# Designs tried in a protein design chat: VH-VL binders against q96ev2r1098to1170. Part 37

Target 1, 73 residues: q96ev2r1098to1170
Amino acid sequence: CVVSVEGLSSSTTDAQLKSLLMSVGPIQSLQMLPQQRKAIAKFKEPAHALAFQQKFHRHMIDLSHINVALIVE
Short names: E, the ipSAE of ESMFold2; O, the ipSAE of OpenDDE; V2, 0.75 times the mean of E and O plus 0.25 times the DockQ between their complexes.

## First folded at step 22 (VH-VL; framework fv_vulinacimab)

Design y1 (at its last look DockQ between E and O 0.83; V2 from the best seeds 0.69)
Fold by OpenDDE, look of step 22:
Structure y1 (fold): chain C 73 residues (1-73), chain A 120 residues (1-120), chain B 112 residues (1-112)
Amino acid sequence: as target 1 above (73 residues)
Amino acid sequence: QVQLVQSGGGLVQPGGSLRLSCAASGFTFRTYTMHWVRQAPGKGLEWVSGISGSGDDTHYADSVKGRFTISRDNSKNTVNLQMNSLRAEDTAVYYCAKGPYWSSGYFDYWGQGTLVTVSS
Amino acid sequence: DVVMTQSPLSLPVTLGQPASISCRSSQSLEHSSDETYLDWYVQKPGQSPQLLIYLGSNRASGVPDRISGSGSGTDFTLRISRVEAEDVGVYYCMQALQTPYTFGQGTKLEIK
């Protein structure tokens, strides 16, 4: 149920990314790593993690293509 | 009320340099991409450069790569375009434009434009 | 680069009549996020460009409902149901799927 989102702007807020994640489904947790331009998010449902990866991988936000990967637990 | 007020520009000889500036107000500047779009006399619009909200990422049209530099100062709500090694074909009205943060950028607000003339 | 092609380039219209402008992209502007990265702008005489439609079909603030955008994939259309004198100007489509952002050639709308 976990995804990594890389290529984020260092100014990306929790609220912004949470909104993007929640557009697919509810999340259990979100950890922002601004210095790495990265975030780790856990969806409540595995299907939503997959859907988010498929929907937003290589999506351009703030002039950056984000990389979304599923993290195997 | 969003406002984009441009300054700089003018007449310069080929090989010269100019700096354009755009002062923004009426919105949370750091959360939006900013762009420069130009229009040669009697011609259409050409995207020149864009910068992310934080300034982490910059993009340029091939026609200006290596010569132009976009930058921003979020503490002053300004975006700038440093133009070096100017060419006659760079002659145009340059517009500052506000883009979105999360989406690929539509430009919902534009500056008044600044004329840049490169001529010997 | 994505090439944007508009038609027609010149559009004389009688007041009160509808107008339609076509924009075609060299590749699909659809994303898996279900967004369409196609915008429409108008530059009225002596003015800066202004946003009309963003993300394919969303009307910008202040834009009257007689102006609409539609389309998908590589084919898009801007429609004005009843042309008014204030609609005179040059209309541009722009793709924002990828950098460099690219504009169509522009369509000059004039009143007959």
Scores: ipSAE 0.774, ipTM 0.947, lowest interface PAE 0.7, mean pLDDT 96
Fold by ESMFold2, look of step 22:
Structure y1 (fold): chain C 73 residues (1-73), chain A 120 residues (1-120), chain B 112 residues (1-112)
Amino acid sequence: as target 1 above (73 residues)
Amino acid sequence: QVQLVQSGGGLVQPGGSLRLSCAASGFTFRTYTMHWVRQAPGKGLEWVSGISGSGDDTHYADSVKGRFTISRDNSKNTVNLQMNSLRAEDTAVYYCAKGPYWSSGYFDYWGQGTLVTVSS
Amino acid sequence: DVVMTQSPLSLPVTLGQPASISCRSSQSLEHSSDETYLDWYVQKPGQSPQLLIYLGSNRASGVPDRISGSGSGTDFTLRISRVEAEDVGVYYCMQALQTPYTFGQGTKLEIK
């Protein structure tokens, strides 16, 4: 159910990233870790976490390719 | 209306420096990537450099890496290209271009171009 | 670096006839988000470049529907169904999959 998103631009807000996450499915939580250029998001459904990772891994946001990984809970 | 207005070109000796400027208006500057693309006389287009909306991520073509520095001032809506150690092969028209935040490429607005001539 | 190769480099066309420009990349420009990172630009005489097509096949604002982009993977085509005098210029493809962004060599379209 959990993904990490790394390589985020320092200007990416939680609202912006939440919108991208929710384009795939509903989320339970989002934690921004801007000092690490990272966020941790939990989807309500495990299938949506997998779909998000597969769709958006290495997607370019603000001249940075993000790295999306599934996190074991 | 979106405008990109450039300044700062000119004639410089080899080894010299110039700073190009591009003033943006008509859009929320800090949420777009900005780029420099050049065109040597009679030649094609070459992407030179790009900078993220925040200014934290910069990228360069190998031909200019270490000599050129892209920067932006989001309070003044400007993007700049500091060009040092100029060579004859840097002679070109330089364009600034607006790129997207959520995607890549897609240079939908371009400045008018400014000529940089490097010769003795 | 991703190498972009255009053909032909020179394209004389009779007014009113179709024109096609080919662009080939050294790597696939597809992304799993269903985006194709290939743009087309035109530079008309004495002007700055203008975006024609983005993300493989989407027309930029103000571009007539007689101009279209197609293709996927490594092979892409810009098509002008009926060439008009205003179409004279140099056409460039550009990959935007990764930096450094790279252009094709350009195709100079002229009216015969």
Scores: ipSAE 0.502, ipTM 0.880, lowest interface PAE 1.5, mean pLDDT 92
ESMFold2 (binder alone), look of step 22: mean pLDDT 92; pTM 0.954

Design y2 (at its last fold request DockQ between E and O 0.82; V2 from the best seeds 0.79)
Fold by ESMFold2, fold request of step 24:
Structure y2 (fold): chain C 73 residues (1-73), chain A 120 residues (1-120), chain B 112 residues (1-112)
Amino acid sequence: as target 1 above (73 residues)
Amino acid sequence: QVQLVQSGGGLVQPGGSLRLSCAASGFTFRSYTMHWVRQAPGKGLEWVSGISGSGDDTHYADSVKGRFTISRDNSKNTVNLQMNSLRAEDTAVYYCAKGPYWSSGYFDYWGQGTLVTVSS
Amino acid sequence: DVVMTQSPLSLPVTLGQPASISCRSSQSLEHSSDETYLDWYVQKPGQSPQLLIYLGSNRASGVPDRISGSGSGTDFTLRISRVEAEDVGVYYCMQALDTPYTFGQGTKLEIK
């Protein structure tokens, strides 16, 4: 259910990232860690976490390819 | 109305330096990537450098790495290219271009171009 | 780096006739987010480059519908269904999959 998103631009807001996550499925929580250029998001369904990782891993945002990884709970 | 207005350029000797500037208006500058693209006389286009809207990330073509530095000042809505250790093959018209935040490529607005000539 | 190869490099065309320009990349320009990282630009005589087509097939603002982009993977085509005098210029494809971004060599379209 949990993904990490790394390589985020320091200017990406939680609302913007939430919109991207929700394009795949409903989320339970989002934690922004901008000092690490990172975010942690939990989807309500594990299938949506996998779909988000598959769709957006290495997607370019603000000249940075983001790294999306599944986190085992 | 989006505008990119360039300044700088001119004649310089090999080994010399120049600084190009591009002033942006008509859009939220910090929300877009900015790029430099050059065109040698009679030649095609070559992407030179890009900088993220936040300024976190910069990228360069191999031909200019270590010699050119891209920077931006989001308070002045400017992007700059510091060109050091110039060579004859750097002679070109240099364009600044606006790119997207949420995707890659597609430079929808370009500056008017600035000629840089490197010769003895 | 991704290599972009355009064909033809010179394209003389009769007014009112169709024209097409081919662009081939050394690797696929598709991403799993359903984006195709291929742009087309034109540089008309004495002007800066202008965006025509982005993300494979989307027309930029102000581009007439007689100009279209198609293709996928490594093979892409720019088509002008009916060439007009204002279409004279040099056409470039560009990959935006990764930096450094790279252009094709250019195709000079001229009226014969």
Scores: ipSAE 0.728, ipTM 0.920, lowest interface PAE 0.7, mean pLDDT 94
Fold by OpenDDE, fold request of step 24:
Structure y2 (fold): chain C 73 residues (1-73), chain A 120 residues (1-120), chain B 112 residues (1-112)
Amino acid sequence: as target 1 above (73 residues)
Amino acid sequence: QVQLVQSGGGLVQPGGSLRLSCAASGFTFRSYTMHWVRQAPGKGLEWVSGISGSGDDTHYADSVKGRFTISRDNSKNTVNLQMNSLRAEDTAVYYCAKGPYWSSGYFDYWGQGTLVTVSS
Amino acid sequence: DVVMTQSPLSLPVTLGQPASISCRSSQSLEHSSDETYLDWYVQKPGQSPQLLIYLGSNRASGVPDRISGSGSGTDFTLRISRVEAEDVGVYYCMQALDTPYTFGQGTKLEIK
């Protein structure tokens, strides 16, 4: 139930990304990697991770199309 | 109250350069994309360039790529457009425009416009 | 690039009558995020452009309910239920699905 979000602006805040993630469902954890323009998020429900990937992959945020991928553990 | 106040522009010969500036106030500048849109005399609107809130990403219309450069200074709440190698077809009123919060999709505020005339 | 095509380009209207402007895109403007990246603007005489409708059907602040946006996929419509003198100007649709952002040719609304 983990997703990676790539292509984020370096100044993207935890609050901004949390708001986007939580629009799909509750999250268990979020790790911001600003130097890589990346974030790793874990949803409480696997179905929400899939839904987030399907809904927001290639979504344009701050003039950047984010890349959302499911991480298989 | 959101305000966008433009400066710069004027008359220049082909091959010359000009710099446009837009001073923003009334909102958290760094959280919004900024854009330039132009309008040739008697013609429609043409998107020219856009820059992300952080400044990490810049985009340009094919008609100005390699000649124009968009930049911003979030400490001064300004966005600029450096225009080099100007051509007659670049003659237009240029508008700065404000994008949405940490997203894309519209311009809800516009500057007053600045006339740029390229003529020999 | 996404090509935006408006019709008609000239729209003479009698006061109090309705007006409709069509905008077609060369590809779908819908995203899986449920957003539709189509905006409408109006440029009134001697003024800067101003936002009317954003993301397909949302009215910008101060826009009267006489003005509405609708449509999906590649076909969109701006409607004015009862045209008033203050509605005179040039109307533009714009897609913001991808860069470069592209505008329609513009529709000039005039009073007969």
Scores: ipSAE 0.838, ipTM 0.956, lowest interface PAE 0.6, mean pLDDT 97
ESMFold2, look of step 22: ipSAE 0.703; ipTM 0.919
ESMFold2 (binder alone), look of step 22: mean pLDDT 93; pTM 0.956
OpenDDE, look of step 22: ipSAE 0.818; ipTM 0.953
ESMFold2, fold request of step 24: ipSAE 0.680, 0.355; ipTM 0.910, 0.857
ESMFold2 (binder alone), fold request of step 24: mean pLDDT 93, 93, 93; pTM 0.954, 0.954, 0.954
OpenDDE, fold request of step 24: ipSAE 0.828, 0.823; ipTM 0.955, 0.954

Design y3 (at its last look DockQ between E and O 0.85; V2 from the best seeds 0.00; counts 0 for: pae E 3.5 > 2)
Fold by ESMFold2, look of step 22:
Structure y3 (fold): chain C 73 residues (1-73), chain A 120 residues (1-120), chain B 112 residues (1-112)
Amino acid sequence: as target 1 above (73 residues)
Amino acid sequence: QVQLVQSGGGLVQPGGSLRLSCAASGFTFRSYTMHWVRQAPGKGLEWVSGISGSGDDTHYADSVKGRFTISRDNSKNTVNLQMNSLRAEDTAVYYCAKGPYWSSGYFDYWGQGTLVTVSS
Amino acid sequence: DVVMTQSPLSLPVTLGQPASISCRSSQSLEHSSEETYLDWYVQKPGQSPQLLIYLGSNRASGVPDRISGSGSGTDFTLRISRVEAEDVGVYYCMQALQTPYTFGQGTKLEIK
């Protein structure tokens, strides 16, 4: 149900990333960690977290390939 | 009205250096990747370098890696290309180009090009 | 690096007739997000390059519907349904799946 998104440029906004997440399914939360080039998001349904990871892992945004990982538990 | 205004080209001897500049206006500069693309006389296009909106991520073609440095100043809306250890094969028209907001690739606006000539 | 191969490299066409330009990549340009990272540009005589098609098939602003992009995977086509005199120029495909971005060799479109 939880994904980490790493490799974000510091110019990536929460609105941009929220829109991308919500294109897959509803989310419960999004925490931006721009100094770490990272974000953590929780989907309402675990299947959406898996779908997001499969769809967007290594997607290039702002000349950075993002890494999407599922966080168990 | 998006504009990319280039400066800094010219003639230089092999081993020399030049700095190219591109001044941007008409869009939120910091939100977009910026790129340099070159075209040798009578030849096709070659992507040279790109830089993320924040400036934290830079990429280079193998042909220029270690010799060229891309940078940007988001307070001045400029992107620059520092070219060192220039070779004859670097002779080209250099274009700056604006990349996309939320994707990869496609250069929707281009500068007019600046000629760099590297010869004895 | 992703190698991009265009054909033909020279394309003489009769005004009003269709033209097609092929572009092949050394690896798939599809991403699991369903985006195709292939763009097309034209460089008209004496001008900077200008974007025609982005992300496989989307027309850039001001590009007429007689110009279209299609294809998937490793095989892509730019089609001009009715060639006009203003279409003269050199056409390039570019992959944007990964850096370094790479262009095809160019296809010079000319009127017979």
Scores: ipSAE 0.203, ipTM 0.809, lowest interface PAE 3.5, mean pLDDT 90
Fold by OpenDDE, look of step 22:
Structure y3 (fold): chain C 73 residues (1-73), chain A 120 residues (1-120), chain B 112 residues (1-112)
Amino acid sequence: as target 1 above (73 residues)
Amino acid sequence: QVQLVQSGGGLVQPGGSLRLSCAASGFTFRSYTMHWVRQAPGKGLEWVSGISGSGDDTHYADSVKGRFTISRDNSKNTVNLQMNSLRAEDTAVYYCAKGPYWSSGYFDYWGQGTLVTVSS
Amino acid sequence: DVVMTQSPLSLPVTLGQPASISCRSSQSLEHSSEETYLDWYVQKPGQSPQLLIYLGSNRASGVPDRISGSGSGTDFTLRISRVEAEDVGVYYCMQALQTPYTFGQGTKLEIK
């Protein structure tokens, strides 16, 4: 149920990314790593993690293409 | 109310330099991409450069790569375009443009434009 | 680069009549996010460009409902149901799927 989101702007806020994640489904947790331009998010449902990866991988936001990967637990 | 007020520009000889500035107000500046779009006399619009909200990412049209530099100061709500090694074909009205909130896709506000003339 | 092609380049229209402008892209402007990265702008005489339609079909603030955008993939259309004098100007489509952002050639709308 976990995804990594890389290529984020260092100014990306929790609220911004949370909104994007929640557009697919509810999340259990979100950890922002601004120095790495990265975030780790856990969806409540595995299907939503997959859907988010498929929907937003290479999506351009704030002039950056984000990379979304599923993290195997 | 959103406002974009431009300054700079003018007449310069080929090989010269100019700096354009755009002062923004009425929105959370750091949350929006900023762009420069130019229009040669009697011609259409050409995207020149864009910068992310944080300034982490910059993009340029091939026609200006290596010569132009976009930058922003989020503490002053300004975006700038440093133009070096100017050429006659750079002659245009340059517009500052505001991008969407933490995303890409459009320019919803534009500056008043600044004329840049490169001529010997 | 994505090439944007508008037609017609000149559009004389009688007041009160409808107008339609076509924009074609060299590649699909749709993303898996279900967004369409196609905008429409108008530059009225002596003015800065202004946004009309964003992300394919969304009307910008202040834009009357007689103006609409439609299309998908590589083919898009801007429609004005009843042309008014204030609609005179040059209309541009723009793709923002990828940098460099690229504009169409522009369509000059004039009143007959």
Scores: ipSAE 0.778, ipTM 0.947, lowest interface PAE 0.7, mean pLDDT 96
ESMFold2 (binder alone), look of step 22: mean pLDDT 92; pTM 0.955

Design y4 (at its last look DockQ between E and O 0.78; V2 from the best seeds 0.68)
Fold by OpenDDE, look of step 22:
Structure y4 (fold): chain C 73 residues (1-73), chain A 120 residues (1-120), chain B 112 residues (1-112)
Amino acid sequence: as target 1 above (73 residues)
Amino acid sequence: QVQLVQSGGGLVQPGGSLRLSCAASGFTFKSYTMHWVRQAPGKGLEWVSGISGSGDDTHYADSVKGRFTISRDNSKNTVNLQMNSLRAEDTAVYYCAKGPYWSSGYFDYWGQGTLVTVSS
Amino acid sequence: DVVMTQSPLSLPVTLGQPASISCRSSQSLEHSSGETYLDWYVQKPGQSPQLLIYLGSNRASGVPDRISGSGSGTDFTLRISRVEAEDVGVYYCMQALQTPYTFGQGTKLEIK
């Protein structure tokens, strides 16, 4: 149920990324790591994590292609 | 109301330099990409450069790579284009343009344009 | 680079008649997110370009409903249902799927 989102702009806010994530499904948690231009998010449903990866991997946001990876727990 | 007010430009000899500036107002500047688009006399539009909201990422057309530098000062709501090693083919009206909120895909506001003429 | 090809390049139109401009991209402009990164702009005489349609079919603020964008994949169309005098200008499509962003050649709309 966990995804990593890399390549985020350092100015990306919690609200911005949360909105993007929730467009696919509800999330349990979101951790922003701005110094790493990274975020870790946990979806409530595993299917939504997969869907988010498939939908937004390499999506250009703020002139940056984000990399979305599934984290296997 | 969104406003983009440009300054700079003018006449310069080949090999010279110019700096364009665009002052933005009416929106949360740091949350939007900013771009430069140019138009040679009697020609179409050409994207020149773009910069992310934070300034972390910059992109350039091949025609200007290594010669032009885009930058922004979010504390002053300005985006700049430093143009070095100018060539005759760089002659154009240059527009600054605002991108969408925390995303990519379009330019919804444009500056008034600034003429840059490179001629010996 | 993505190559954008517009047709026609010149479009004389009678007032009140419809107009249509085609734009073709060298590769699909659809993203897996469902968004289509194709915009339409118009540059009216003596003015800066202005956004008409963004992300394929969304009308920009202030744009009348007689102007619309459609299409998918590599083929797109801008339509004006009833051309008015204020529609005179050069129309450009632009892809923003990837950098460098690239414009079509432009279509000059004139009144006959």
Scores: ipSAE 0.817, ipTM 0.954, lowest interface PAE 0.7, mean pLDDT 96
Fold by ESMFold2, look of step 22:
Structure y4 (fold): chain C 73 residues (1-73), chain A 120 residues (1-120), chain B 112 residues (1-112)
Amino acid sequence: as target 1 above (73 residues)
Amino acid sequence: QVQLVQSGGGLVQPGGSLRLSCAASGFTFKSYTMHWVRQAPGKGLEWVSGISGSGDDTHYADSVKGRFTISRDNSKNTVNLQMNSLRAEDTAVYYCAKGPYWSSGYFDYWGQGTLVTVSS
Amino acid sequence: DVVMTQSPLSLPVTLGQPASISCRSSQSLEHSSGETYLDWYVQKPGQSPQLLIYLGSNRASGVPDRISGSGSGTDFTLRISRVEAEDVGVYYCMQALQTPYTFGQGTKLEIK
């Protein structure tokens, strides 16, 4: 149910990233870690976390390829 | 109305420096990537450099890496290219171009071009 | 670097006739997000380049329906269904899969 998103631009806001996540499915939580250019998000359904990783891994946002990984809990 | 207005070109000797500037209006400048693309006389287009909306991520073509520096000032809506250690091969028209934030590529607006001539 | 190869490099066309320009990339420009990282530009005589087609097949604002982009993977085509005098210029494809972004060599479209 959990993804990490790394390589975020420092200009990407929590509202902007939440919009991208919700394009795949409802989320339970989003934690921004701007000092690490990272975010951690939990989807309501595990299938949505997998779909987000598959769709957006290495997607370019603001001249940075983001790295999306599934987190084993 | 989106506009990109360029300045700062000219004639310089090899080894010299120039600074190009591009002033943007008609869009939320900080929300877009900015790029420099050049065209040598009689030749095709070559992407030179790009900068993220925040200014924190920069990229360069190998031919200019270490000599050119892209920067932006989001309070003044400007993107700049500092060009050092210039060579004859850098002679070109330089264009600034606007790119997307949430995707890659597609430069939907271009400046008028600025001629840089590197000649002894 | 992704190498972009355009053909033909010179394209004389009779007014009112169709024109096609081919662009091939050294690696696939498709992404799992559904985006195709291939753009087309035209540079008309004495002007800055102008975007025609973005992300494979989307027409930029103000580009007429007679100009279209198609293709997938590594092979792409720009088509003008009826060439008009205003279409004279040099056409470039560009990959945006990764930096450095790279252009094809250009195709000079001329009226016979």
Scores: ipSAE 0.486, ipTM 0.881, lowest interface PAE 1.6, mean pLDDT 92
ESMFold2 (binder alone), look of step 22: mean pLDDT 93; pTM 0.957

Design y5 (at its last look DockQ between E and O 0.83; V2 from the best seeds 0.00; counts 0 for: pae E 3.8 > 2)
Fold by ESMFold2, look of step 22:
Structure y5 (fold): chain C 73 residues (1-73), chain A 120 residues (1-120), chain B 112 residues (1-112)
Amino acid sequence: as target 1 above (73 residues)
Amino acid sequence: QVQLVQSGGGLVQPGGSLRLSCAASGFTFRSYTMHWVRQAPGKGLEWVSGISGSGDDTHYADSVKGRFTISRDNSKNTVNLQMNSLRAEDTAVYYCAKGPYWSSGYFDYWGQGTLVTVSS
Amino acid sequence: DVVMTQSPLSLPVTLGQPASISCRSSQSLEHSSGETYLDWYVQKPGQSPQLLIYYGSNRASGVPDRISGSGSGTDFTLRISRVEAEDVGVYYCMQALQTPYTFGQGTKLEIK
């Protein structure tokens, strides 16, 4: 149910990223780690985490191709 | 309204340096990528460089890597192009352009262009 | 780098008639998210370039319905259903799948 998103701009807000995550499915939590250019999000359903990873891995945000990985909690 | 106003331009000898500036208004500058695109006289468009909204990520065409440096000052809403070791083939009109934050590519607003001439 | 090839390079058209410009890329511009990273611009005489179409087929604000983009993968087309005098200019496609972004050579549209 958990994804990590790396390569984020340090100015990316939680609202912006939450909107992208929720375009795939409802989330339970979002943890922004801006010093690491990273965020960790937990989807309500595991299928949504997989769909988000498949859809947005290497998607370009702010001239960076983000890396989306499934994380074992 | 969104406005990109460029300054700079002129004649420079080969090996010389020049700095171009682009002042932005009418949008939240730090939220968007900024780019430089050039056009040699009578030629097509060539993307030169791009910079992320925060300034943390920069990208360059191979033709200018190591010689040009893109930078931005989000407190002054400016994007700059420092051009060093200039060559005759760098002669062009240089445009600044606004890109998207969320995705890639589309340059929806462009500056008026400034001419850089590199000749002996 | 992704090579972009436009044809024709010169396009004389009678007012009121359709025009079509082809753009081909050396590799697919489709991303796994479903987006196609192909934009179209026009540079009218004496002006800066101006966005017409983004992501293959989306019309930029203020661009009339008679201008459209289509295509997928490596083969893309800009169509003007009825050419007006204001359409004179040089048209460029650009790929934005990856840096460095690259443009086609341009197509000069002129009224005959």
Scores: ipSAE 0.201, ipTM 0.804, lowest interface PAE 3.8, mean pLDDT 90
Fold by OpenDDE, look of step 22:
Structure y5 (fold): chain C 73 residues (1-73), chain A 120 residues (1-120), chain B 112 residues (1-112)
Amino acid sequence: as target 1 above (73 residues)
Amino acid sequence: QVQLVQSGGGLVQPGGSLRLSCAASGFTFRSYTMHWVRQAPGKGLEWVSGISGSGDDTHYADSVKGRFTISRDNSKNTVNLQMNSLRAEDTAVYYCAKGPYWSSGYFDYWGQGTLVTVSS
Amino acid sequence: DVVMTQSPLSLPVTLGQPASISCRSSQSLEHSSGETYLDWYVQKPGQSPQLLIYYGSNRASGVPDRISGSGSGTDFTLRISRVEAEDVGVYYCMQALQTPYTFGQGTKLEIK
């Protein structure tokens, strides 16, 4: 149920990314790592994690293509 | 209300430099990409450069790479375009343009334009 | 680079009649996110460009409903149901799927 989102702008806020994640499904947790231009999010449903990866991988946000990867738990 | 007010530009000889500036107001500046688009006399629009909200990422058209530099100062709500090694073909009206909120895809507000003339 | 091709380049229209402008891209402008990265702009005489349509079919603020955008993939259309005098100007499509952003050649709409 976990995804990593890389390539985020350092100014990306929790609210912004949370909104994007929630557009696919509810999340259980979100950890922003601005120094790494990265975030880790856990969806409540595994299917939503997969859907988010498929939907938004390489999506251009703030002139940056984000990389979305599934994290195997 | 969103406003983009441009300054700078003018007449310069080939090989010279100019700096364009765009002062923004009416929105949370750091949350939006900013761009420069130019229009040669009697011609269409050409995207020149873009910068992310934080300034982490910059992009340039091939025609200006290595010569132009886009930058922003979020504390002053300004975006700038430093233009070096100017060429005659850089002659155009340059527009500052605002991107969408934490995303990409369009320019919903434009500056008034600034004429840059490169001529010997 | 993505090449944008507009047609026609010149569009004389009678007041009150409809107008249609085509825009084609060299590659699909649809993303898996569901967004279509195609915008329409108009530059009226002596003015800065202004946004008309974003993400393919969304009207920008203040744009009347007589103006609409449609299409998908590589084929897009801007429609004006009833042309008014204030619609005179040059219309541009633009892709923002990837940098560099690229514009069509422009379509000059004039009143006959």
Scores: ipSAE 0.819, ipTM 0.955, lowest interface PAE 0.7, mean pLDDT 97
ESMFold2 (binder alone), look of step 22: mean pLDDT 93; pTM 0.960

